VH-VL binders against q0aze0. Designs and how they scored, part 364

Target 1, 268 residues: q0aze0
Amino acid sequence: MKIILVNNRFKENTEKKAQEIAGQLSALNVEVIIDNGLDEPYAGTVDFIMVLGGDGTMLRAARRYGQRAIPVLGVNMGTVGFLSNIEINELAEYLPLILREEYSLEARMMLEVAVFQQQSLLTRVFCLNELLLRSNSPRMLSFALEISGQKLEPYRGDGLIVSTTTGSTAYSLSAGGPIADPQLDAFIVTPVASHIINKRPLVVSPEREISLHLLEEREAIIGIDGQIKMDFGAENRVLIKRAPHPLLMVNLKAKPFFTSIDRSLQRQ
Key: E = the ipSAE of ESMFold2; O = the ipSAE of OpenDDE; V2 = 0.75 times the mean of E and O plus 0.25 times the DockQ between their complexes.

## First folded at step 16 (VH-VL)

Design EE6 (framework fv_ragifilimab; at its last look DockQ between E and O 0.90; V2 from the best seeds 0.84)
Fold by ESMFold2, look of step 16:
Structure EE6 (fold): chain C 268 residues (1-268), chain A 122 residues (1-122), chain B 113 residues (1-113)
Amino acid sequence: as target 1 above (268 residues)
Amino acid sequence: QVQLVQSGAEVKKPGASVKVSCKGSGYTFTGYYMYWVRQAPGQGLEWIGVINPDSGGTKYNQKFKDRATMTVDKSISTAYMELSRLRSDDTAVYYCARGHEYETYLDYFDLWGQGTLVTVSS
Amino acid sequence: DIVMTQSPDSLAVSLGERATINCKSSQSVLYDYDEKNYLTWYQQKPGQPPKLLIYWASYRESGVPDRFSGSGSGTDFTLTISSLQAEDVAVYHCQQYYSTPLTFGQGTKLEIK
């Protein structure tokens, strides 16, 4: 069995713990590849991915490995979040189940985001939580949203969030979007400080394609999962659709979503 | 060995074009953005643009967009920058550079080519 | 465009002494959603390309000696060489990557006094 052990050297400060766990796994004849975020993602075949850290480390792992259809386990090393399944002090208890493959998988929809400079693809990135479009100046944006070629009335305001259901408890919630069951596949489109009162959050079929472009010359930013930043101007267009593969999250310990909502939100 | 190797120095007349090449080796060429930067004698560094080697998509400094053309041939891991309608003030060392980040072009450069001197004179 | 201004333009420092170079951006280069400063320092010796020293304002690149450090946030940044060595004679550039066009400071020439 070969696993990738993902940590973030600059957050949670988990390098020593990652080496300790790698040693334990090696003693059980498990080959371990450590990904601390400083090098290229491991490209070889892998059976399992273990993420040491909080939601931010999981977001990075999802972008790097989520399209490879490999089970991903979140191991919390700090405050309880929405994306971890077990705590680090519970790993020894659950390790036999991991080795025997006695766990279930929960599929989580991801976004595929394509940013074009005129007609040419400039960047393509995957996203677990959300895309944020926002102004990069004191001036508000005027922008167009199209859903499967259908033009909505123009938006005016600070920006827009296009979120997965997993991302519904992140920036989308702060902007007034609904909490969504992560078992659903959907886009959640949440305006940010809209000057037009009839612009409510939209819940949109995952089969749709979402397109955004500016209607006036303005400087804007696209943010991905709160971690990736890109410019966005009048010569750009972004296309958002369901990613080809969901993130396959490992479930070893029952974490009932609905009974834990208020507790999980307190940490935000 | 991870490296960027550029084409040799060139001397051009005003009004001509120059095409500088940059071959990347020892890493996944299509996995990093490629940048072009120039430095006139005794002057600071000036960003020309960025290209996504996988898609061929480009973004230019507006100062150069009418005269600069960036391309890649990913089959030979080589990026190109062509500057047209050359003027005497285009005399500079032209560098290619690789970004550190996989997912964005808003980045710093962890690997630089050796530079290509382009001299524009009558 | 974000203008990067370095000070001083040139600096002479005795061997073993502390050198300090400042860089100021015309706009904040701190992205509040990821809480990172999009600022980098390069060292450039005569006839050579720039070499990466510091990224995200304060993180030292692999292989860069401990005597180099970066600090600051928002619009005001500092590169410090704690004990100047002969091989540190170079031009130093700051660069922002908060937005395109990517821009550099004009450079600071560091010499032995």
Scores: ipSAE 0.789, ipTM 0.895, lowest interface PAE 1.0, mean pLDDT 90
Fold by OpenDDE, look of step 16:
Structure EE6 (fold): chain C 268 residues (1-268), chain A 122 residues (1-122), chain B 113 residues (1-113)
Amino acid sequence: as target 1 above (268 residues)
Amino acid sequence: QVQLVQSGAEVKKPGASVKVSCKGSGYTFTGYYMYWVRQAPGQGLEWIGVINPDSGGTKYNQKFKDRATMTVDKSISTAYMELSRLRSDDTAVYYCARGHEYETYLDYFDLWGQGTLVTVSS
Amino acid sequence: DIVMTQSPDSLAVSLGERATINCKSSQSVLYDYDEKNYLTWYQQKPGQPPKLLIYWASYRESGVPDRFSGSGSGTDFTLTISSLQAEDVAVYHCQQYYSTPLTFGQGTKLEIK
């Protein structure tokens, strides 16, 4: 068995723990590769990905490895989040199951985000939560939203979020988007401070494609999963599709989503 | 060894074009943005543009938009930067540089070529 | 365009003494979405390309000595060498990667006094 341990290089506690776990796994004749984000993603074949940390680390891992159809386990290290399945102190208990591959998988839809400069593809990213388009100034943006060739009325506001159902509990939620069942595949399109009072979030089929572009010569920003920043101007287009592969999240322990939502909302 | 190796020094006349090459090795060439930066003698660094080596997508500094052309040959892990209509003030050391990651082109550079001196003189 | 301005243009510091180089951006390079400062520092020795020292304003690149440190946020940043060594003689550059065009400071020449 070959496992990638993903941790956050900016969190020393996760790095230390990754080394410890690597040692333990090695002692069990498991090949371990540690990915703290400093190096390029490991290109070789692996059987399992273990993410040590919170949701942010999981999001990064998803962007790096999500397209490879590898089981990914989130191991929480003391933070509140939605993407971890077990706690770090439970790892020893569940390690035998992992090694025997006795676990279930939950497929989570990811976004394929393509950013074009004129007609040329500038960047393509697979992400688990969302794409954010927002103004780079206090001024509102005017932008066009197209869904499967259907051109909606121009949007005016601070921006727009296109989120997966997984991402519905992230920034989309803060912008007034609906909470979506993570077992459902859908796009959540949430306006950010639209000047249209009744502009509501849209729930869109994963079979559709979403296109965004600015209607004015202004500078905007694209954000992905709250961790990636890009420029977005009049010469740019963004195309959002369902990623060809979902993230395969390992389910070792039952984690009630909806009961957790109530708890989390009380903290916000 | 992870490295970028650039082509040799060039001497050009005003109005001519120059094409500088940059070969990457020791890493996944298509997995990182390639940047071009120049430095005039005794001056600071100036960003020319960025290219996605996988897709060929480019973004240029507006200052060079009409004169600079970035391309890649993935088969030999080589990036090219061509600058046309050369002027005396284009005399500089031209560097290729690798971005730290592939997720965005808004990045810092963790690997540099050795530089290519381009001299433009009549 | 974000203009990067370093200060001073040049400085001479005695061996073992602290060297401080400042970099100011005309606009904030702090991204509120990820709470990171899109600011990096490079060291450039004569006849060599720049070498990455600091990224995200305060994180040292691997292999960079501990005497180098980056600090600051928003528009004001500082590169500090706690105890200047002979090998630290170089030109130092700050760069923002908050938005395109990517821009650099004019450079600061650090010499031994």
Scores: ipSAE 0.855, ipTM 0.927, lowest interface PAE 0.6, mean pLDDT 94
ESMFold2 (binder alone), look of step 16: mean pLDDT 95; pTM 0.962

Design EE7 (framework fv_ragifilimab; at its last look DockQ between E and O 0.92; V2 from the best seeds 0.83)
Fold by OpenDDE, look of step 16:
Structure EE7 (fold): chain C 268 residues (1-268), chain A 122 residues (1-122), chain B 113 residues (1-113)
Amino acid sequence: as target 1 above (268 residues)
Amino acid sequence: QVQLVQSGAEVKKPGASVKVSCKGSGYTFTGYWMYWVRQAPGQGLEWIGVINPDSGGTKYNQKFKDRATMTVDKSISTAYMELSRLRSDDTAVYYCARGHEYETYLDYFDLWGQGTLVTVSS
Amino acid sequence: DIVMTQSPDSLAVSLGERATINCKSSQSVLYDYDNKNYLTWYQQKPGQPPKLLIYWASYRESGVPDRFSGSGSGTDFTLTISSLQAEDVAVYHCQQYYSTPLTFGQGTKLEIK
């Protein structure tokens, strides 16, 4: 068995723990690759990904490895979040199950985000939570939203969020988006401070495609999962689709989503 | 080892073009954005542009938008930067540099080529 | 464009003494979405390309001695060498990567007094 341990390079405690766990796994004849984000993603074949830390670390891991059909386990290290399945102090208990591959998987839809420059593909990113388009100034943006070829009325506001159902409890929520069942595949399109009072979030089929572009010569930014930043101008277009592969999240421990929402949201 | 190796020094006349190459080795070439930066003698660094070696996508400094062309040959892990309509003030050491992250072009550079001196003189 | 201004242009410091180089951006390079300062420092020795020292304003690149440190946030940043060594003689550059075009300071030449 080969396992990638993903931790956060900026969190020393997770790095230390990763080394410790790596040693333990090695003692059990498990090959371990540690990914703290300093190097390129491991390109070799692996059987399991263990993410040590909070939601942020999981998001990074998803972007790095989500396009590969590899089971991903979130191991929380003292933070409140929605993407971890077990606590670090529970790892020893569940390790035998992991090694025997006795666990269930939950498929989480990801976004495929394509950014274009002068009609040429600039970059493509897979992400678990959301794509954010927002103004880089105090001024509102004017931008066009198209869904499967249907051109909506121009948006004016601070920006727009296109989120997965997984991301519904992230920035979309702060912008007034609905909380979505993570077992549901859908896009959530949430306006950010729209000048139209009754402009409501849209729940869109994962079979559709979403495109965004600016209608004026202004500077904007694209944010991905709260961790990636790119500038965005009139010469850019963004196309959002369902990623071809979902993130396969490992479910070792039952974690009721809806009963834990209140507790988790109160801490955010 | 991880490195970027650039082509040799160039001497050009005003109005001519120069094409500098940069070969990456020791890492996944398509996994990192390739940046071009130049430095005039005794001056600071100036960003020319960036290319995604995987997609071929480019973003240029507006100052060079009409004169600089960045390309890649993935088969040999090589990036190219061509600068046309050369002027005397284009005399500089030109560097290729690798971005640290693969997810964005808004990045810092953790790996540099050795530099290519381009001299433009009549 | 974000203009990066370093100060001083040149600095002479005695061996073993503290060297301080400042970098100011014309606008904030702190991104509130990820709460990171998009600021990096490079060291450049004669005839060599720049070498990465500090990224995200305060994180040291691997292999960089502990005597180097970065601090600051928003528009004001500082590179500090706690105890200057002979091998630290170089030109130092700050760079923002908050937005395009990516821009650098004019550089600061650090010499031994």
Scores: ipSAE 0.778, ipTM 0.908, lowest interface PAE 0.7, mean pLDDT 93
Fold by ESMFold2, look of step 16:
Structure EE7 (fold): chain C 268 residues (1-268), chain A 122 residues (1-122), chain B 113 residues (1-113)
Amino acid sequence: as target 1 above (268 residues)
Amino acid sequence: QVQLVQSGAEVKKPGASVKVSCKGSGYTFTGYWMYWVRQAPGQGLEWIGVINPDSGGTKYNQKFKDRATMTVDKSISTAYMELSRLRSDDTAVYYCARGHEYETYLDYFDLWGQGTLVTVSS
Amino acid sequence: DIVMTQSPDSLAVSLGERATINCKSSQSVLYDYDNKNYLTWYQQKPGQPPKLLIYWASYRESGVPDRFSGSGSGTDFTLTISSLQAEDVAVYHCQQYYSTPLTFGQGTKLEIK
């Protein structure tokens, strides 16, 4: 059995704990790969991914490994978020179940984001929470939203968030979007500081394609999961669709979304 | 082990073109953005552009957009930068450099080629 | 374009003493959403390519001696060498990667006094 341990190299206690866990797993004849964010993602076959840290570390793991359809377990090492399943002090208790593969999986929709320079593909990236289009100056943006080729009336404001249901409790919520059940597949399209009154959040079928481009020259950015930043200008277009694979989240401990929602939001 | 190896020095006349190569070894070539940077003698560093070795997509410093062409041959893990209509002020050392991750081109460079001196003179 | 301005253009420092190099950007390179400064320092010795020292303004690259440190935020950044050694004679460059075009400071030449 081969496991990836994902940690954040900028959190020292996470590094130490990853080494301890790797030692324990190696003693059980489990091959362990540590991914602390320094190197490229491990390319070989892997049976399980363990994420040591909070929601931010899970977001990076999802972008790196989510398209491989590998079980991913979130292990909380601090404040409980929305993406962890067990606490670090519970790991020893649940380790036998992990090794016997006695757990369920919950699928979480991801976004595929394609960024174009003129008519050419510049890059494609994946996203668990959201894509943010936002002004990179005090000046307002004027931009176009198309949903499966259907042009909406132009937007004017600070920007737009295109979120998964998992991302509904992240930046989308702060911008006025709804909390969504993460078991639903949908896009949530949330305007940021819109100057046009009738631009409300939209909930959109995951079968749709969403396209964004600027209608006038302005400095803008796109952000991915609050962690990845790119320039966005009049020569750019972004196309968003459902990623080919969902993130497969491991469920070892019963952690119902609705009974925990107030606690998780109070800590965010 | 992990390295970027560039083609050798070139001497060119004004109006000519030069094509500099950069071979990446010891890492997944398509897993990192590739950058081109130049340094005129006694001067600072100047970014020319970036190429995504996987997609072939490019982004150029506007200063070079009409004269620079970046390409990649994935099969031999090699990037190229061609600069046309050379002038004497294009005399510089030209570097390739690797970004530290794939997800964005807004990045710092953790690996540099040895540099290629291009001299443009009559 | 974000203009990066280093000061001084050159300095001479005695062995074992502190060297301080400043870099100012024409606009903030702090990204609010990740709270990181998109600024890097390179060391460049004669006839060699630049070498990464500091990234995200304050994080030391692996293998870089701990006498090198970076500090600052927003528009004002500092590279400090706490106890100068002979091998630290080089030109030092700051670079922003907040937006394209990626831009560098003009360089600071560090010499032994």
Scores: ipSAE 0.835, ipTM 0.908, lowest interface PAE 0.8, mean pLDDT 91
ESMFold2 (binder alone), look of step 16: mean pLDDT 95; pTM 0.963

Design EE8 (framework fv_ragifilimab; at its last look DockQ between E and O 0.92; V2 from the best seeds 0.81)
Fold by ESMFold2, look of step 16:
Order: sequence, then structure tokens, then C-alpha cells
Structure EE8 (fold): chain C 268 residues (1-268), chain A 122 residues (1-122), chain B 113 residues (1-113)
Amino acid sequence: as target 1 above (268 residues)
Amino acid sequence: QVQLVQSGAEVKKPGASVKVSCKGSGYTFTGYYMYWVRQAPGQGLEWIGVINPDSGGTKYNQKFKDRATMTVDKSISTAYMELSRLRSDDTAVYYCARGHEYETYLDYFDLWGQGTLVTVSS
Amino acid sequence: DIVMTQSPDSLAVSLGERATINCKSSQSVLYDYDNQNYLTWYQQKPGQPPKLLIYWASYRESGVPDRFSGSGSGTDFTLTISSLQAEDVAVYHCQQYYSTPLTFGQGTKLEIK
């Protein structure tokens, strides 16, 4: 059995803990690859991914490995979030179940984002929470949204969020979007400070394709999962669709979404 | 050994074009953005543009957009930058550089080529 | 375009002493959503390409001696060499990667006094 341990290279405690866990697993004849973010993602076949840290580390792991259909376990090392399943102090209790593959999986939809410069693909990236389009100046944006070729009336405001249901509790929520059950597959399209009366959040079938482009020359930003940043201007277009594979999140410990919403939102 | 190796020095006349090559080795060539930067003698560094080696997509500094052309040949892990309509103030060392990650071109450079001196003289 | 201005243009420091180089951006390079400063420092020795020293304003690249440190936020940044060594003679550049065009400071030449 081969496992990837993902940690955050900026925090020594997570690196030390990852090395301790790797030693314990190696003693049980389990091969371990440590991914602290310094090297290329591991390209070989693995059976399981363990993420040591908070939601931010899970977001990076999802972007690196989420399209490979490998079980991913979130292990919380501090602040309660939405993407961890067990606490670090519980790992020894659950390790036998991991090794025996006695766990369930929950599929979480991801976005595939393609940013074009003119007609050529400049960036392709996957996303667990959301894409943000927003102004990079005091001036409002005027932009076009198309959903499966259907042109909506132009938007004017600070920007737009296209979110997964998993991302419904992230920036989309702060911008007025609904909390969505992460077991649903959907796009949530949430305007940011719209100056057009009655532009409401939209919940859209995951089978749709979403396209965005600016209607006037302005400085804008595309943000991905609050961690990846790109320029966006009048020569750019972004295309968003459901990613080919969901993130497969490991469920070892019952963590009821609805009864824990307030505790999980304390981070946000 | 992870490295970028550039073509040799060039001497050109005003009005000509130059094409500088940059071969990447020891890493996944299509997994990182490639940048072109120049440095005139005794001057600072100036960004020319970026290319996605996988898709061939490019973004240029507007200063160079009408004269610079960046391309890649994935089969030999090589990037190219061609600068046309050369003038004497294009005399510089031209560098290729690799971004540290594959997800965005708003990035710093963790690997640099050795540089290619292009001299433009009348 | 974000203009990066370094000071001083040149600096002479005795071996073993502290060297301080400043970099100022014309607008903030702090991205509020990830709370990171999009600023990097490079070292360029004579006849060589630049070499990465510091990224995200304050994190040392692997293999960089711990006498190098970066600090600052928003528009004002500092590179510090705590105890100058002979091999530290170089030109130092800051670079922002907050937006395109990617821009560099004009460079600071560091010499032994």
C-alpha cells in the first residue's frame, strides 16, 4: 500500500508530524510519499492520500490530486473546518480502518477552469471551492455571463463567484449565496456587490457550461479557491465546467453537516 | 540535474530578427510556465512575457507585443523567443526562466537559463 | 504597471557587518484573500543569471543561508544580510508578481567596504 502525506511547507509542526506518521506507516510496511509542496506532484500510483492541516491544505491537495480518483482523508491539526474528517489525536484509533480500507467515500464536485488569452488556452486549473471574478480597481466591472450559450443580461458590479456546493460555505456565503448540501452537484453563481437590481444568486445544473468575459476594458482578477490569482482583461475569456472527476473524501468518523454548521463556520 | 540551457550569443544588424532557444531538462517541461526576461548592459531586469508550454498560450508585456513571439517545441522540451525589427537599444542579455508552480503565471522564478547575449550594432 | 524602486543603488559594507536593502512598490502587492505579499528577492553575481533568495517577501528558498532574511508588507520591503560574507558581493533585485507586467526593482549593487 502506498500513501501520499500532504502537509504545509510553511509550518514546521506539520512537517515533523508528517515524518513521524511516515515512520509509523513504514514500520507497517506501507510506502509513504511526503508532499510538502516543494516538489512536483507525485505521478505514480497510490492508494490513499492523507492531508495534514486545515481547509487550505486540503484545497491544494484537491487541486494536485483530485482528478486522480484517489481516496483523500482530511486530518485536522488545529482550527475546525469543513474538509477534515478526523483530528490528529484520533489518527492512531482510525489507522487500522484505513489500512483495512474500512471506510466510506463522499464525492465532492470540482470545477474545471480554462482561461483564454484571445483564442489560446493560457491556464487550465481545477478548483474545489470557487472561481472569483472581481475588479482590481475602484471601478466596477461590466461583464457577460453565458450559461450553456444562453446570454444573461449584462452584470455590473464588483464581480461574480462561481462555486461548487462544497464552496457554498466559503466566499459565496459572504457574498450572499446559499449554504448548499455538499452531497448535491451544482454550480452556485453569486454576484458580488451587483449594481443591477434583482441579480440574485443562481443554482445551476452541473451539466451546464459557464462563460465569462468583460464588456469594457478594465483590470480584473480571477481567483481560484482563494489561493490562485490571475489577471483578467478584455482579451480574456474564462470557461467553467464540471471537472471530469470529483474529489473522493474519506469518511471514517461521522461528521453531520447540518448539526455542525455553526462550529465549522467559526473559521469563516 | 534540473536546468535551462540557452543558445549562444548573437550579433545582429538593426532591422533584423533574432530567435533565442531555451532547452529545459530534469523536470516536466510542460508542467511549469516559461518566462522571458532581458537585461541591458548595466541595467535592471525587464519581463518580456510568459508561455504555457503545454497549450502554447502566451501573454506579453505590451512593450514587446508587436515584436516578440514566444513558442515551444514540446517534443524536444525547448522554448523559443523571437524578437523582430531589432534596434540598438535591444542589445541585452536575454534569459529564459521557469515559474515555481503550474497553476498561475503570476509567479516568481526558481530556475534561470544562463542567458544569451544579443548585440545589435550598425 | 507596478513600479518597483530599490534603495540604495549601491552599498558598501564591511565583512561580518549587516547589510540592508529596501524595495518599495507603487501600489500594494498584498493580496487580501490569501494574505500573502507577492514579492521576491533575487541575487545576481557578476556574469551569472539571477538566483532566487526570498519568496512571499519572507520565506527563504531551499539552500539559501539563514543570514538572508526578508521582511515588510504592502508597499515597503527589506532584504537583510545579517553578517556579510565575501560571496555575497552581487546585485540584488526585488520582483513583484502581483500583476502583469511582472516588474523588478532597478537593482542594488552590494560591495565589500
Scores: ipSAE 0.777, ipTM 0.893, lowest interface PAE 1.1, mean pLDDT 91
Fold by OpenDDE, look of step 16:
Structure EE8 (fold): chain C 268 residues (1-268), chain A 122 residues (1-122), chain B 113 residues (1-113)
Amino acid sequence: as target 1 above (268 residues)
Amino acid sequence: QVQLVQSGAEVKKPGASVKVSCKGSGYTFTGYYMYWVRQAPGQGLEWIGVINPDSGGTKYNQKFKDRATMTVDKSISTAYMELSRLRSDDTAVYYCARGHEYETYLDYFDLWGQGTLVTVSS
Amino acid sequence: DIVMTQSPDSLAVSLGERATINCKSSQSVLYDYDNQNYLTWYQQKPGQPPKLLIYWASYRESGVPDRFSGSGSGTDFTLTISSLQAEDVAVYHCQQYYSTPLTFGQGTKLEIK
């Protein structure tokens, strides 16, 4: 068995723990690759990915490895989040199951985000939560939204979020988007401070394609998963599709999603 | 060894074009954005543009938008930067540089070529 | 365009003494979405390309000595060499990668006093 341990390069505690776990796994004749984000993603074949840390680390791991159809386990290290399945102190208990591949998988839809410069593809990213388009100034942004060739009325506001159902509890939620069952595949299109009161969040079929472009010569920003930044101007277009592969999240124990949401909302 | 190796020094006349090459090795060439940066003698660094070696997508500094052309040949892990309508103030050391991240072109550079001196003189 | 201004243009510091180089951006390079400062520092020795020292304003690149440190946020950043060594003689450059065009400071020449 070969496992990638993913941790956060900026969190020393996760690095330390990754080393410890690597040692333990090695002692069990498991080959371990540690990915702290400093190097390019490991290109070799692996059987399992273990993410040590919070949701941010999981999002990064998803972008790095999500398209490879590898089981990904989130191991929480004392943070509140929605993407971890077990706690770090539970790892020892569940390790035998992992090694025996006795676990269930939950497929989570990812986004394929393509950013074009004029007519050429500048960047393509697979992400688990969301794409954010927002103004790079205090001024409102005017942009066009097209869904499967259907041109909607121009949007005017601070921006727009296109989120997966997984991402519905992230930035989309803060922007007033609906909470979505993570077992459902859909796009959630949430306006950010729209000038038009009637601009409501849209729940869109994962079979559709979403395109965004600016209607004015202004500078905007594309953000992805709260961790990636890109410039977005009049010469750019973004195309969003369902990623060809979902993230295969390992489910070792039941996580009560909806009760967790209630708890989280009470804290806000 | 991870490295970028650039082509040799060039001497050009005003109005001519120059094409500098940059070969990457020791890493996944298509997985990292390639940047071009120049440095005039005794001056600071100036960003020319960026290219996605996989897709060929480019973004240029507006200052060079109409004169600079970045391309790649993935088969030999080589990036090219061509600058046309050369002027005396284009005299500089031209560097290719690799971005650290693969997810965005808004990045810093963790690997540099050795530089290519381009001299423009009548 | 974001203008990067370094200060001083040149400085001479005695061996073993602290060297401080400042870099100011014309606008904030702190991105609220990921809470990162898109600022990097390079070291350039004569006849050589720049070498990455600090990224995200305060993180040292692998292999960079501990005496190098980056600090600051928003528009004001500082590169500090706690104890200047002979091999630290170089030109230092700050760069923002918050937005295109990517821009650099004019460079700071550090010499031994």
Scores: ipSAE 0.782, ipTM 0.909, lowest interface PAE 0.7, mean pLDDT 94
ESMFold2 (binder alone), look of step 16: mean pLDDT 94; pTM 0.962

